VHH binders against Oxidoreductase NAD-binding domain-containing protein 1 (Oxnad1). Designs and how they scored, part 6

Target 1, 295 residues: Oxidoreductase NAD-binding domain-containing protein 1 (Oxnad1), of Mus musculus (Mouse) (q8ve38)
Amino acid sequence: AVCTQAASWGLKASTLRHLTLASIIKSRRKTDHLERTASVLRREVMAAAKVCEITHESPSVKSLRLLVADKDFSFKAGQWVDFFIPGVSVVGGFSICSSPQRLERDRIIELAVKYADHPPAVWVHNKCTLDSEVALRVGGEFFFDPQPTDAPRNLILIAGGVGINPLLSILRHSADLHRDHADKGRSYEIGTVKLFYSAKNTSELLFKKDILDLVHEFPEKISCSFHVTKQTAQISAELKPYVTDGRITEKEIRDHISAETLFYVCGPPPMTDFFSKHLESCHVPKEHICFEKWW

## First folded at step 20 (VHH)

Design w3 (from v6 with Q110D)
Fold by ESMFold2, look of step 21:
Structure w3 (fold): chain B 295 residues (1-295), chain A 124 residues (1-124)
Amino acid sequence: as target 1 above (295 residues)
Amino acid sequence: ELQLVESGGGLVQAGGSLTVSCAASGFTFDDYDMGWSRQAPGKERELVAGISYGGDTYYADTVKGRFTISRDNAKNTLYLQMNSLKPEDTAMYYCAAREGEFDWFIEGYDFQYWGQGTQVTVSG
């Protein structure tokens, strides 16, 4: 509802003034988003966006809902945005965690931003308010964008930490595809999707309710497994059936290998390297294995 | 208040072995990733080895196979066993800590806390 009030929003002159060359100049630091992704495909066009909702996802993660009125703005599930903040010279890079259909229907995208001593993250956590204006540019080659004539695929999504963000976008897109199948008949027929999501404890698992809502909506098509490596608090009865102590195992992943299965892995580099090496050793075609390293 | 105190440094002949240790206090040691960094005169501080709260380890290529990081959570102590020491291993060795987020050690994440260091000198 709050985002509906901003549906007719256009780019303000003050937003354009703040999008200076200084706002997009690359940092000399090794962690600069533009430097790390310089060779990655991007849309050429920037779109204005307005913050219409701010939510605490955890003590260290804030979620933003952004209204993007530009009807030409689009993305593929799993992609990220360059995040241009007026008055902030460092350009942020944040994975979109909402689905493409949510944008089509409501002109909303969601970002989840972990606090860091990094100017865009500091701005999101300390300065950002409702109605704040930013500019966005879509980028990234880590995505799931099946066409209606593509072969049916099963998906295995492997997430660690904030690596859940692009995978939640893919999971939500998968649910949208199942809904479209029921309504439209000729849309892409997606197979099953299973999310493996690891964190230190259940408090560090983001979006638990959102994920479980999708599992309960499509119990024969969507499933999840939460893996916690140092749980100390009692786990709620609703969550307990989905939680396993320890790491996501090679055996669990191996049990899903087939010609029809695509693997999407996003998390800390040692986790992505571990699963990439395992899947390759099991002769999974490289084109069926998608990995994203954190930026 | 969080404290990291290194010890065990000293003079060692090339080819020899030495263990440095780091006593930790003022926090729940079991929840932290730990690391060893070193700084030689005129050089930048560099990460040598790391260990996650779950025991996953990282080693810089220059020390892999020669150094072993370990932790004793019961004693709140971090260790670095250094074997086959070379003169280029001469440096001040610093203990470092950060809150653990993953059972995997992430080499690119900054440490939040540092000790004062212990000198290791390797002679020919």
Scores: ipSAE 0.516, ipTM 0.792, lowest interface PAE 2.0, mean pLDDT 86
Fold by ESMFold2, fold request of step 22:
Structure w3 (fold): chain B 295 residues (1-295), chain A 124 residues (1-124)
Amino acid sequence: as target 1 above (295 residues)
Amino acid sequence: ELQLVESGGGLVQAGGSLTVSCAASGFTFDDYDMGWSRQAPGKERELVAGISYGGDTYYADTVKGRFTISRDNAKNTLYLQMNSLKPEDTAMYYCAAREGEFDWFIEGYDFQYWGQGTQVTVSG
């Protein structure tokens, strides 16, 4: 490599966190992940992580499970990580797909990375192996983190493409909250959750089984609607009740507007802008509309 | 073999109109996002307009209200209608294609395939 940064020179994770974090918090160049998110709040600590499982979610999307032993590492459902790879100078930004509770219990987080001609994605797809080591730093202001005393809320999650990743984290967190309330009764009482997830066709919908498992576990609390815009193949019988041809409509979203409903929108910028503006025009308070655009 | 062939370029007076076309072959046209980029001498290539497989459109600020992108999936043809042309619009105009992922047009995604271009020259 003609140009390499300190991260590529074999520094220990604690040394890397100290050096790289300080450098990164000073960056104001908003043309890559660090530059686009330079003003976003970040934890001051990087944690070492080890790849313990690699799975193909689709031909173009690879999932990683990462063991993060540092007990001080934590995140809120919906957040992302800065992804520091030894030998790769570009810092990745990937939303966490797993729930905070999974990290608390198992020290595992899950990332799903779509292939792109972008060095962190190339590394994940072409170089990463079991036991590969990286460093992580949590960032992001797009999250759902209710406190036990907060009023119950219904959630509407609107996903497009890889925008499913942070919303799957929120969906899994919501299921954890339902389990906690059913078993113990003293945790936060979450309301209903409905996921609207749009893709070109059913083969491009990620995590279908994972999502439907949650729907089936909490059929009165969790529901989903898959929207496909160019479906050509036959839809399986088990999936068909959840699939609609066409875009997610404004009317479908509007039917869920209430004082207790929060909206989480993540996907391509034009989709996110469209739904956020529609909700605002319907007088949904801005504090009830959360959105994140793809990087 | 995937091919994109532009046509319809030429010399036009400032304030005039021109339509350029792109004939596509060798792929399933209606599954692709399409776009028009231009490059003036000594300048970088600029995305001017785009259209998703679902018909969602994008326009650069420099051409909004003057240019219209459209596609005819039955003819595998992409169009750019250019009105109120200015000397600054003088450039080589390239047709571009990429596999469509989502029916919203995403401005930041790279194109996979490019045509040879058609010259548009605006005088006066």
Scores: ipSAE 0.462, ipTM 0.763, lowest interface PAE 2.3, mean pLDDT 86
Fold by OpenDDE, look of step 21:
Structure w3 (fold): chain B 295 residues (1-295), chain A 124 residues (1-124)
Amino acid sequence: as target 1 above (295 residues)
Amino acid sequence: ELQLVESGGGLVQAGGSLTVSCAASGFTFDDYDMGWSRQAPGKERELVAGISYGGDTYYADTVKGRFTISRDNAKNTLYLQMNSLKPEDTAMYYCAAREGEFDWFIEGYDFQYWGQGTQVTVSG
């Protein structure tokens, strides 16, 4: 009686780990830069540029200095560039944060790029090195370009997050105009410039040192107010006089309304819409309100 | 580990009300933007409502005036009060989170974390 022990091969139910493909439905940030700006004027000149410096401005923001040798390449303070990367099919759109005069003098432009799941931004953060080559084309209708014959204007700059980039260009340009007026006497006489800049905390205030340097250089002409909405760390003694807890308020902006004042607003779309509508409700002429939304 | 657990889904009649909740754990809740997205059968997932870490709110046009998003930071809980429900509101509702970068709610920014969802069915 050969007891054939039927070895019950227990079929180990391979737990099909349902890899729930969490289909990262990457909400396709719907509109490519080129699509969003298709109606926006661009300069014809496309210039080669070479990366000559890379700086970490914050954990999420890298700044690039690019050498632009082409003498026909120029921009107005507040404009952006189409950013063409060899081997990357998607074109980036990045605001210039340096002044036009710096380009004229040093052939340098500066861009600050926040990390995003966007191929150009990914490239800047992960692939870009010194001596990397790109192509640039200037575009945008958000700019400050006063002529010597223009009436003096005061500027109110309202920045949110990376929206500081084009406004920093305007601020730097304003400082250059002050210098030129002091030295040459025939340049555009700019009024006062005040920057309101909002971020989550002081660590996310980009270029805060550069901004303060300009305030200290021109204490009667340039001022700033930093607004932090989630500050937990101790604020340095140097920054403390310029930092306010909370949002930029309607009242703070309203107090600066005058017939000679131009308003430049750049930040998250809800912020930009908020201040634009507020200014309009205060009967500020539309031509005195410039705004750009960042994405 | 970051976890989002939705609850409160169910069957409701058209014109009725329902509140869904999301319990958050494993992260500093008050530093995050939160949102509700929904996905109906055969449709793409859509953002329904969002709330920033600063309390700024966003609503899709389809739910504006009917839905209210709120958060209780002390309880690490997100809520969506849904009133005047319609059959078109039938969907799986997902709680979502992202690290807040700005106290304004930015619609175009992607969420980083998602719950498993709670089913809401509105009968006609």
Scores: ipSAE 0.743, ipTM 0.880, lowest interface PAE 0.8, mean pLDDT 91
Fold by ESMFold2, fold request of step 22:
Structure w3 (fold): chain B 295 residues (1-295), chain A 124 residues (1-124)
Amino acid sequence: as target 1 above (295 residues)
Amino acid sequence: ELQLVESGGGLVQAGGSLTVSCAASGFTFDDYDMGWSRQAPGKERELVAGISYGGDTYYADTVKGRFTISRDNAKNTLYLQMNSLKPEDTAMYYCAAREGEFDWFIEGYDFQYWGQGTQVTVSG
């Protein structure tokens, strides 16, 4: 599978200077999804989708399950959707957190949307109901899509905040590949996967049970490390073995460098810049480092 | 009630130094990202320095190497040390706060709360 970058940080110097000035001008406003992703590849068609389940992933994050009946709708693990809401002129951008196999099997995708004072997020949190209809268009160059004959790869997934969403899709896809290989023997042979997931505290770590269920299903192949930077409440006994105080360290990441390892980094721009530069300084090939800035 | 009160502004000669401070109250200071923005007459407000709840710092290119942001969580106080001041640094300087989500400082995130500002004027 070819690791690709979806974020605008690969733009030319003149464009980067313009974007820096525009970011300063827009610091009083949230950046528009379409403007931020204007250069990113998209599928050419939109698909209708219906909200079939709404849950609270946390006090500030709602999860949606969307039924997408159109058989031409497909995505690769790590991609996002343009989210078109009738009556809302601003187009949302949300990473898909479910696996491609879930879509092929059930025609379901899952989105997790953090509350923000931004029309699509406000709609998801305050207006959306079961059977609400939206339109979707798949986009993004940040994905993991190996072919059965590709060389086995180990994955290191580095998440910050809502950057977990596309990486959860990749993690779930990885688990699907492990199940397929165990059952059929001819699917892609994926190597090990380790998720490093950083947040302020354990209550801000999303999907803890979902992630740990995958770790427990494939304990020799899938592992995780939760990193919390300002934990004040007691950590449950079940969660404690997986939690480390502080940032994800350069040393931890460096221990996983090999010719077989691909790195997927998604989180705030300074985090993605930090890890991308560190890996490059350690001579990791650029094609083995994939990052996306999701804010 | 959340309050941000700046102080320490004034008139300085070009090449000089000045420290401005911001006293914060009415919230858990340790949980917040803090920042300094400035606004010159006829210009839009711009972020010049920021610091996350975990101490990670950001500086605009125009002030990098000359300005230092710091925080004292015991005193609920934010500081900006400004060295090698230029006439172009003349502006009203505003203290700003937002609830911190990451210990990395995110330049593009909006601030929730603002102080009244303190004037810094750099003469010729």
Scores: ipSAE 0.510, ipTM 0.788, lowest interface PAE 2.1, mean pLDDT 86

Design w3 (from v6 with Q110D)
Fold by OpenDDE, fold request of step 22:
Structure w3 (fold): chain B 295 residues (1-295), chain A 124 residues (1-124)
Amino acid sequence: as target 1 above (295 residues)
Amino acid sequence: ELQLVESGGGLVQAGGSLTVSCAASGFTFDDYDMGWSRQAPGKERELVAGISYGGDTYYADTVKGRFTISRDNAKNTLYLQMNSLKPEDTAMYYCAAREGEFDWFIEGYDFQYWGQGTQVTVSG
């Protein structure tokens, strides 16, 4: 009688580690550009554009140069574009960094796009290549577009991080106005332009060289102050004269208040609100304060 | 590996005070924005308070004047002092972290890292 010992294969209960799907409660960032800007005026022209250059401006920001052949496509310095990507259902919104004159001359616009968990931004960083085709539509009410008959104005530009993009367009446009006035004598005469630009560190300051080149070209008309709030690395000798450790202060802005001065503020919402309220408290007319909240 | 470990939760009577703490490790604490979020049973997780790497603070309207967020960078520790506690403050409190971009605290930015939470219960 061979007692066949039935080996009871103890089914090791595989502890289903309940991967608690930490429901990434994606805070519904109103991430939809079209929804956020639904009330903002847009130009009727939708133009095809082709990527002709890609540059890494920082570890987190890529710039695109796009060829826009359509002659009816135009913008004012400080405006943005609806960014339509073939095969991507979500429309991006990106500020133009180049000047209007650059578009007229070369049919080129420049955009700087920060990486984000947003389909258009992901596409720009991971899928966009030279010769990629997109469609663009201009929008936005944040702009500087003086007419030849307008009174001369001074500009104070206050930028935070990627908020530099529309302000760089204004700065470049201001430089173009200086050049045109020097050459033709009949163009708008712009006053002085000062840029205050804040970032975490010097590596996160975008377009530093381009900004300094404009300061060097127009030393009596254009100036800049870079502000860094968490600088750990050594600052280059070239940047050091223009860099301040710390925030842009209320006093630094207040010292530039005059009847002829316009203020343009673009940065993170708390920064934009802070300086807008400060300027209002200093009795700067509301029509002299332009602000755009960067999202 | 980045770790956030909450402590200090417990049972407290209405009108009482409690301090919760979050010990951070595995990252450069002083470069990060920190926050406290809470989740009550059957409710969505909500931001309660935030503090930037620059020390700028944010508070939800429901806790303004009662709660204080602070950080000790030397100890890699985040704190939430809660005063005048109410039954509606009963929730799991989560410590959160994100890489700081600005010295301003931006409410609309998502946190990247979360602790396991500490339970706060306020009895009526």
Scores: ipSAE 0.843, ipTM 0.922, lowest interface PAE 0.6, mean pLDDT 92
Fold by OpenDDE, look of step 20:
Structure w3 (fold): chain B 295 residues (1-295), chain A 124 residues (1-124)
Amino acid sequence: as target 1 above (295 residues)
Amino acid sequence: ELQLVESGGGLVQAGGSLTVSCAASGFTFDDYDMGWSRQAPGKERELVAGISYGGDTYYADTVKGRFTISRDNAKNTLYLQMNSLKPEDTAMYYCAAREGEFDWFIEGYDFQYWGQGTQVTVSG
């Protein structure tokens, strides 16, 4: 009687690990600069650049001066660059805040980069050092590039936050045009330039000294109005004459409307839309209104 | 510590109204942009309404004309008045905060802080 011991194979209850699908809150993929600007014109030239100066403009903004040796590299005031960083797969998009003439003269461009949870911005703030090498490609349709034969224009520049960068390039270019006209007599004759620049407070006003220096150099041709929406600290005596509490108003902009006036607006999308609609409602020709939405 | 505490959620019939509130503490409320986001079952979290520290308001198209976001800075409280509620408005509603940079509400900026949420259920 061969007692066949029936080996009771104990079915090990496979503990179904409830994979709690941590709902990856897919943060809306901040559309990549390249994706957002895929339809925007770019120059073919890709140039190597070397960081030659780093400045902290604010707690959240670093300015880079880059040496661009390539003579074929050029830009128009108001344009941006594709910013290629070795070892970083994401391409940055940064507005140029220096003038085209500075590039011609010194082979230098200047970028101001705000900190963001974006790999290129993170790199600029945390990893970029003197002598760092990057590659640049110029792009953008937001620019001021008058020809010597063009009619004189007045400029109204409306900036919000880091939207000052391309407008500062235009402002600096305008100053260069004034200098050239005074010296050479054959350059484009630019009209008046007025900058309206809005920030939360005076500490967040980027390049305020450089802007005031231009105002002081050309007091009858260049002016500025700084607008602060949440100023708590005492304003310096030097800044006080130029600072207004509150938003840039429709009225302030409307008072500068003329047939010869061009408007350049760069700031957060709601601000850009606000002034776009206002200018349109005032029957400013669309060709006299240039907008760049800052993201 | 920064805290956001939602309240006022509940069951409401379609076509009804409900107000949810968010009590804020541990930060300077007046310097922050505030928002309401919602998450329905099986859906992604979506921004419903936002208000800047300057009082600029944003609304998603799905709630535009029905919902009103407001803030009382003296009470450090954010509100969302919801009118003409629909079953599709059923969701967990979250209060959110971020440091304001502009007096404009920028939809594309991420919020830094979130509450635990309040459940809103709309019966058909």
Scores: ipSAE 0.745, ipTM 0.882, lowest interface PAE 0.7, mean pLDDT 91
Fold by OpenDDE, fold request of step 22:
Structure w3 (fold): chain B 295 residues (1-295), chain A 124 residues (1-124)
Amino acid sequence: as target 1 above (295 residues)
Amino acid sequence: ELQLVESGGGLVQAGGSLTVSCAASGFTFDDYDMGWSRQAPGKERELVAGISYGGDTYYADTVKGRFTISRDNAKNTLYLQMNSLKPEDTAMYYCAAREGEFDWFIEGYDFQYWGQGTQVTVSG
């Protein structure tokens, strides 16, 4: 009598862990640059560009230097580019942070791209390498492009975070105008330029060295004030004279109001709105207030 | 582990007041923007109020003048005082957190972390 012990295979009920799909409520950030800027003027020229340098400006920001060989490609200080990436269906929009003269001289433009859950930004941070090729088209109405016959203007630049990018282009362009005026005597005579630049801390202030180099080159013409709102680390001795703990204040901006002063504001939407409204409340002519909201 | 634990939800009559709280742990609370979002049945989750690490506040138009968001950094606690409650305020209220970038509250930025929510029911 062969007792066939029936091995009862206990079916372990695999507890289907209901992965509660936390529905990532994608706030519909109007993330499409082309949709957001559909009414904004663009140049007709689309140029090929090649990445020739990549730099980590901060933990969250990479800068790209791109070689643009096309001589018909040009921009005004403060403008952005449509950024076309082969194989990526979404077009990026990135402000140019280099000067127009840099493009003329070296055929180089510089972009600083913050990491975001946006395919072009993801590509820049994770896939972009030296010699990567992209296409660029210039756009934007936020710019400083004085003509030699224009009246001298002072500039107040108010930057927040990556909003420094177009303002750095303007600052660099202003420095180039100073150089050209000193050398050739026929260029636009720019007044004083003051940059107010705000970030959470000094590590999030982009291009600090480049900004300070311009201040040191033109101490009577260019100045900067860095504002940090949550500084915990020790500030370097070199940076300390230029850093203020706290926000850029209304008073600091108001003290620079004059009939000859133009204001350029670029930062987070609340910041941009705050300073734009403040300037308007101070009866600064609207044509003297240029603002671009950072997206 | 980052945790957000909501409390204080309940049933309240129309015109009444309620305060919900969110206890935060596992992160540096004073470096984060905080917010309250709500989700009513069959509706999308909506931002109700936000407060930056710098104390800048945001309110949805539907709650302006009635709701007050505040934070106690010493207690790692976020609050939402709700006054003049309406049946339309009935929802699950979620505490949310994100690393702050600016001392301004930016409405368009996504939150990174969410609590489990506390139910607020307003009876008409």
Scores: ipSAE 0.845, ipTM 0.924, lowest interface PAE 0.6, mean pLDDT 92
Fold by ESMFold2, fold request of step 22:
Structure w3 (fold): chain B 295 residues (1-295), chain A 124 residues (1-124)
Amino acid sequence: as target 1 above (295 residues)
Amino acid sequence: ELQLVESGGGLVQAGGSLTVSCAASGFTFDDYDMGWSRQAPGKERELVAGISYGGDTYYADTVKGRFTISRDNAKNTLYLQMNSLKPEDTAMYYCAAREGEFDWFIEGYDFQYWGQGTQVTVSG
């Protein structure tokens, strides 16, 4: 596995002025996706893609399924795409939340895009239709791509908010590896995987059914812990065993430290800094700690 | 309707202390991240302190160790305690709010709502 530090969260300053009548919400962004990721490794190849399904993951998040017919297009679990929209001058950047095997099998990648007043996100939410065409280019150094002869590793995945997107790709890839090992015996033998996923409340946890389906498919290998910091509504019976009030604690993470454990952290910069520093203070080797910050 | 009303500004001697406050109404205060930004004459507005809905705090390097942000959710009020004030702290101080997404305070996210400001002047 390749564990590289993600691009740091850049400083930005903007003033949103909320004016009555004739008011326009104004936001000045200092950086865009290409500027924030200018030094990040990219594949050279751009591939055409066609929107083949659009669904709602939540009121504010749309999922796109993209057909990518080019057989040379590939990615590693955890990576993102440059998202080129005809007629939109700003290039989007979105983490892939589907597994590499889903691409190999069906030529499908899945993106989950949160609404934002940002041209690519606005296009996805307001303009995109079935059969819309875009171009994609894979990038990113945050990924899990073990080789069949690599030592077995356990994974701890720590997600905050939309940081779940690349980690869901890694979780799905891990499930694919478990299936492959059972079928072939000589493919990579992945260890256990535990997802810690924090959000404000259960309605802000994305992909709950998808995650629990994987937990139920591999109950001795895949587990999850949902952490909610301000839950006010009743938690459904099927979620309740997996939900804890409060932040993900240092002790919970520390209890999983071993020479065989790799840590993948994706979420807001203060969260990623907090866990990265805690793990380092516990003498976890830096090469076993991988993190990525927000777009 | 959403309202942020600052108060407590005034003139204070260098080395002194001052607390400014912001009364919030028209939204569920407990669900919002709050912040204090300041704008000195002839300068751009800058974020000096922030606090998430969960109580996580942020401070700009220029005020760290001297300023304390806090919130009282029962009173729907945000505070900024400013100690060891310097003439360069002279500015209009603005209360700001945004709907909270994480109990971590995220520097760099835009605020949705702003107050009209309260003047803090630190003299010589």
Scores: ipSAE 0.506, ipTM 0.793, lowest interface PAE 2.1, mean pLDDT 85

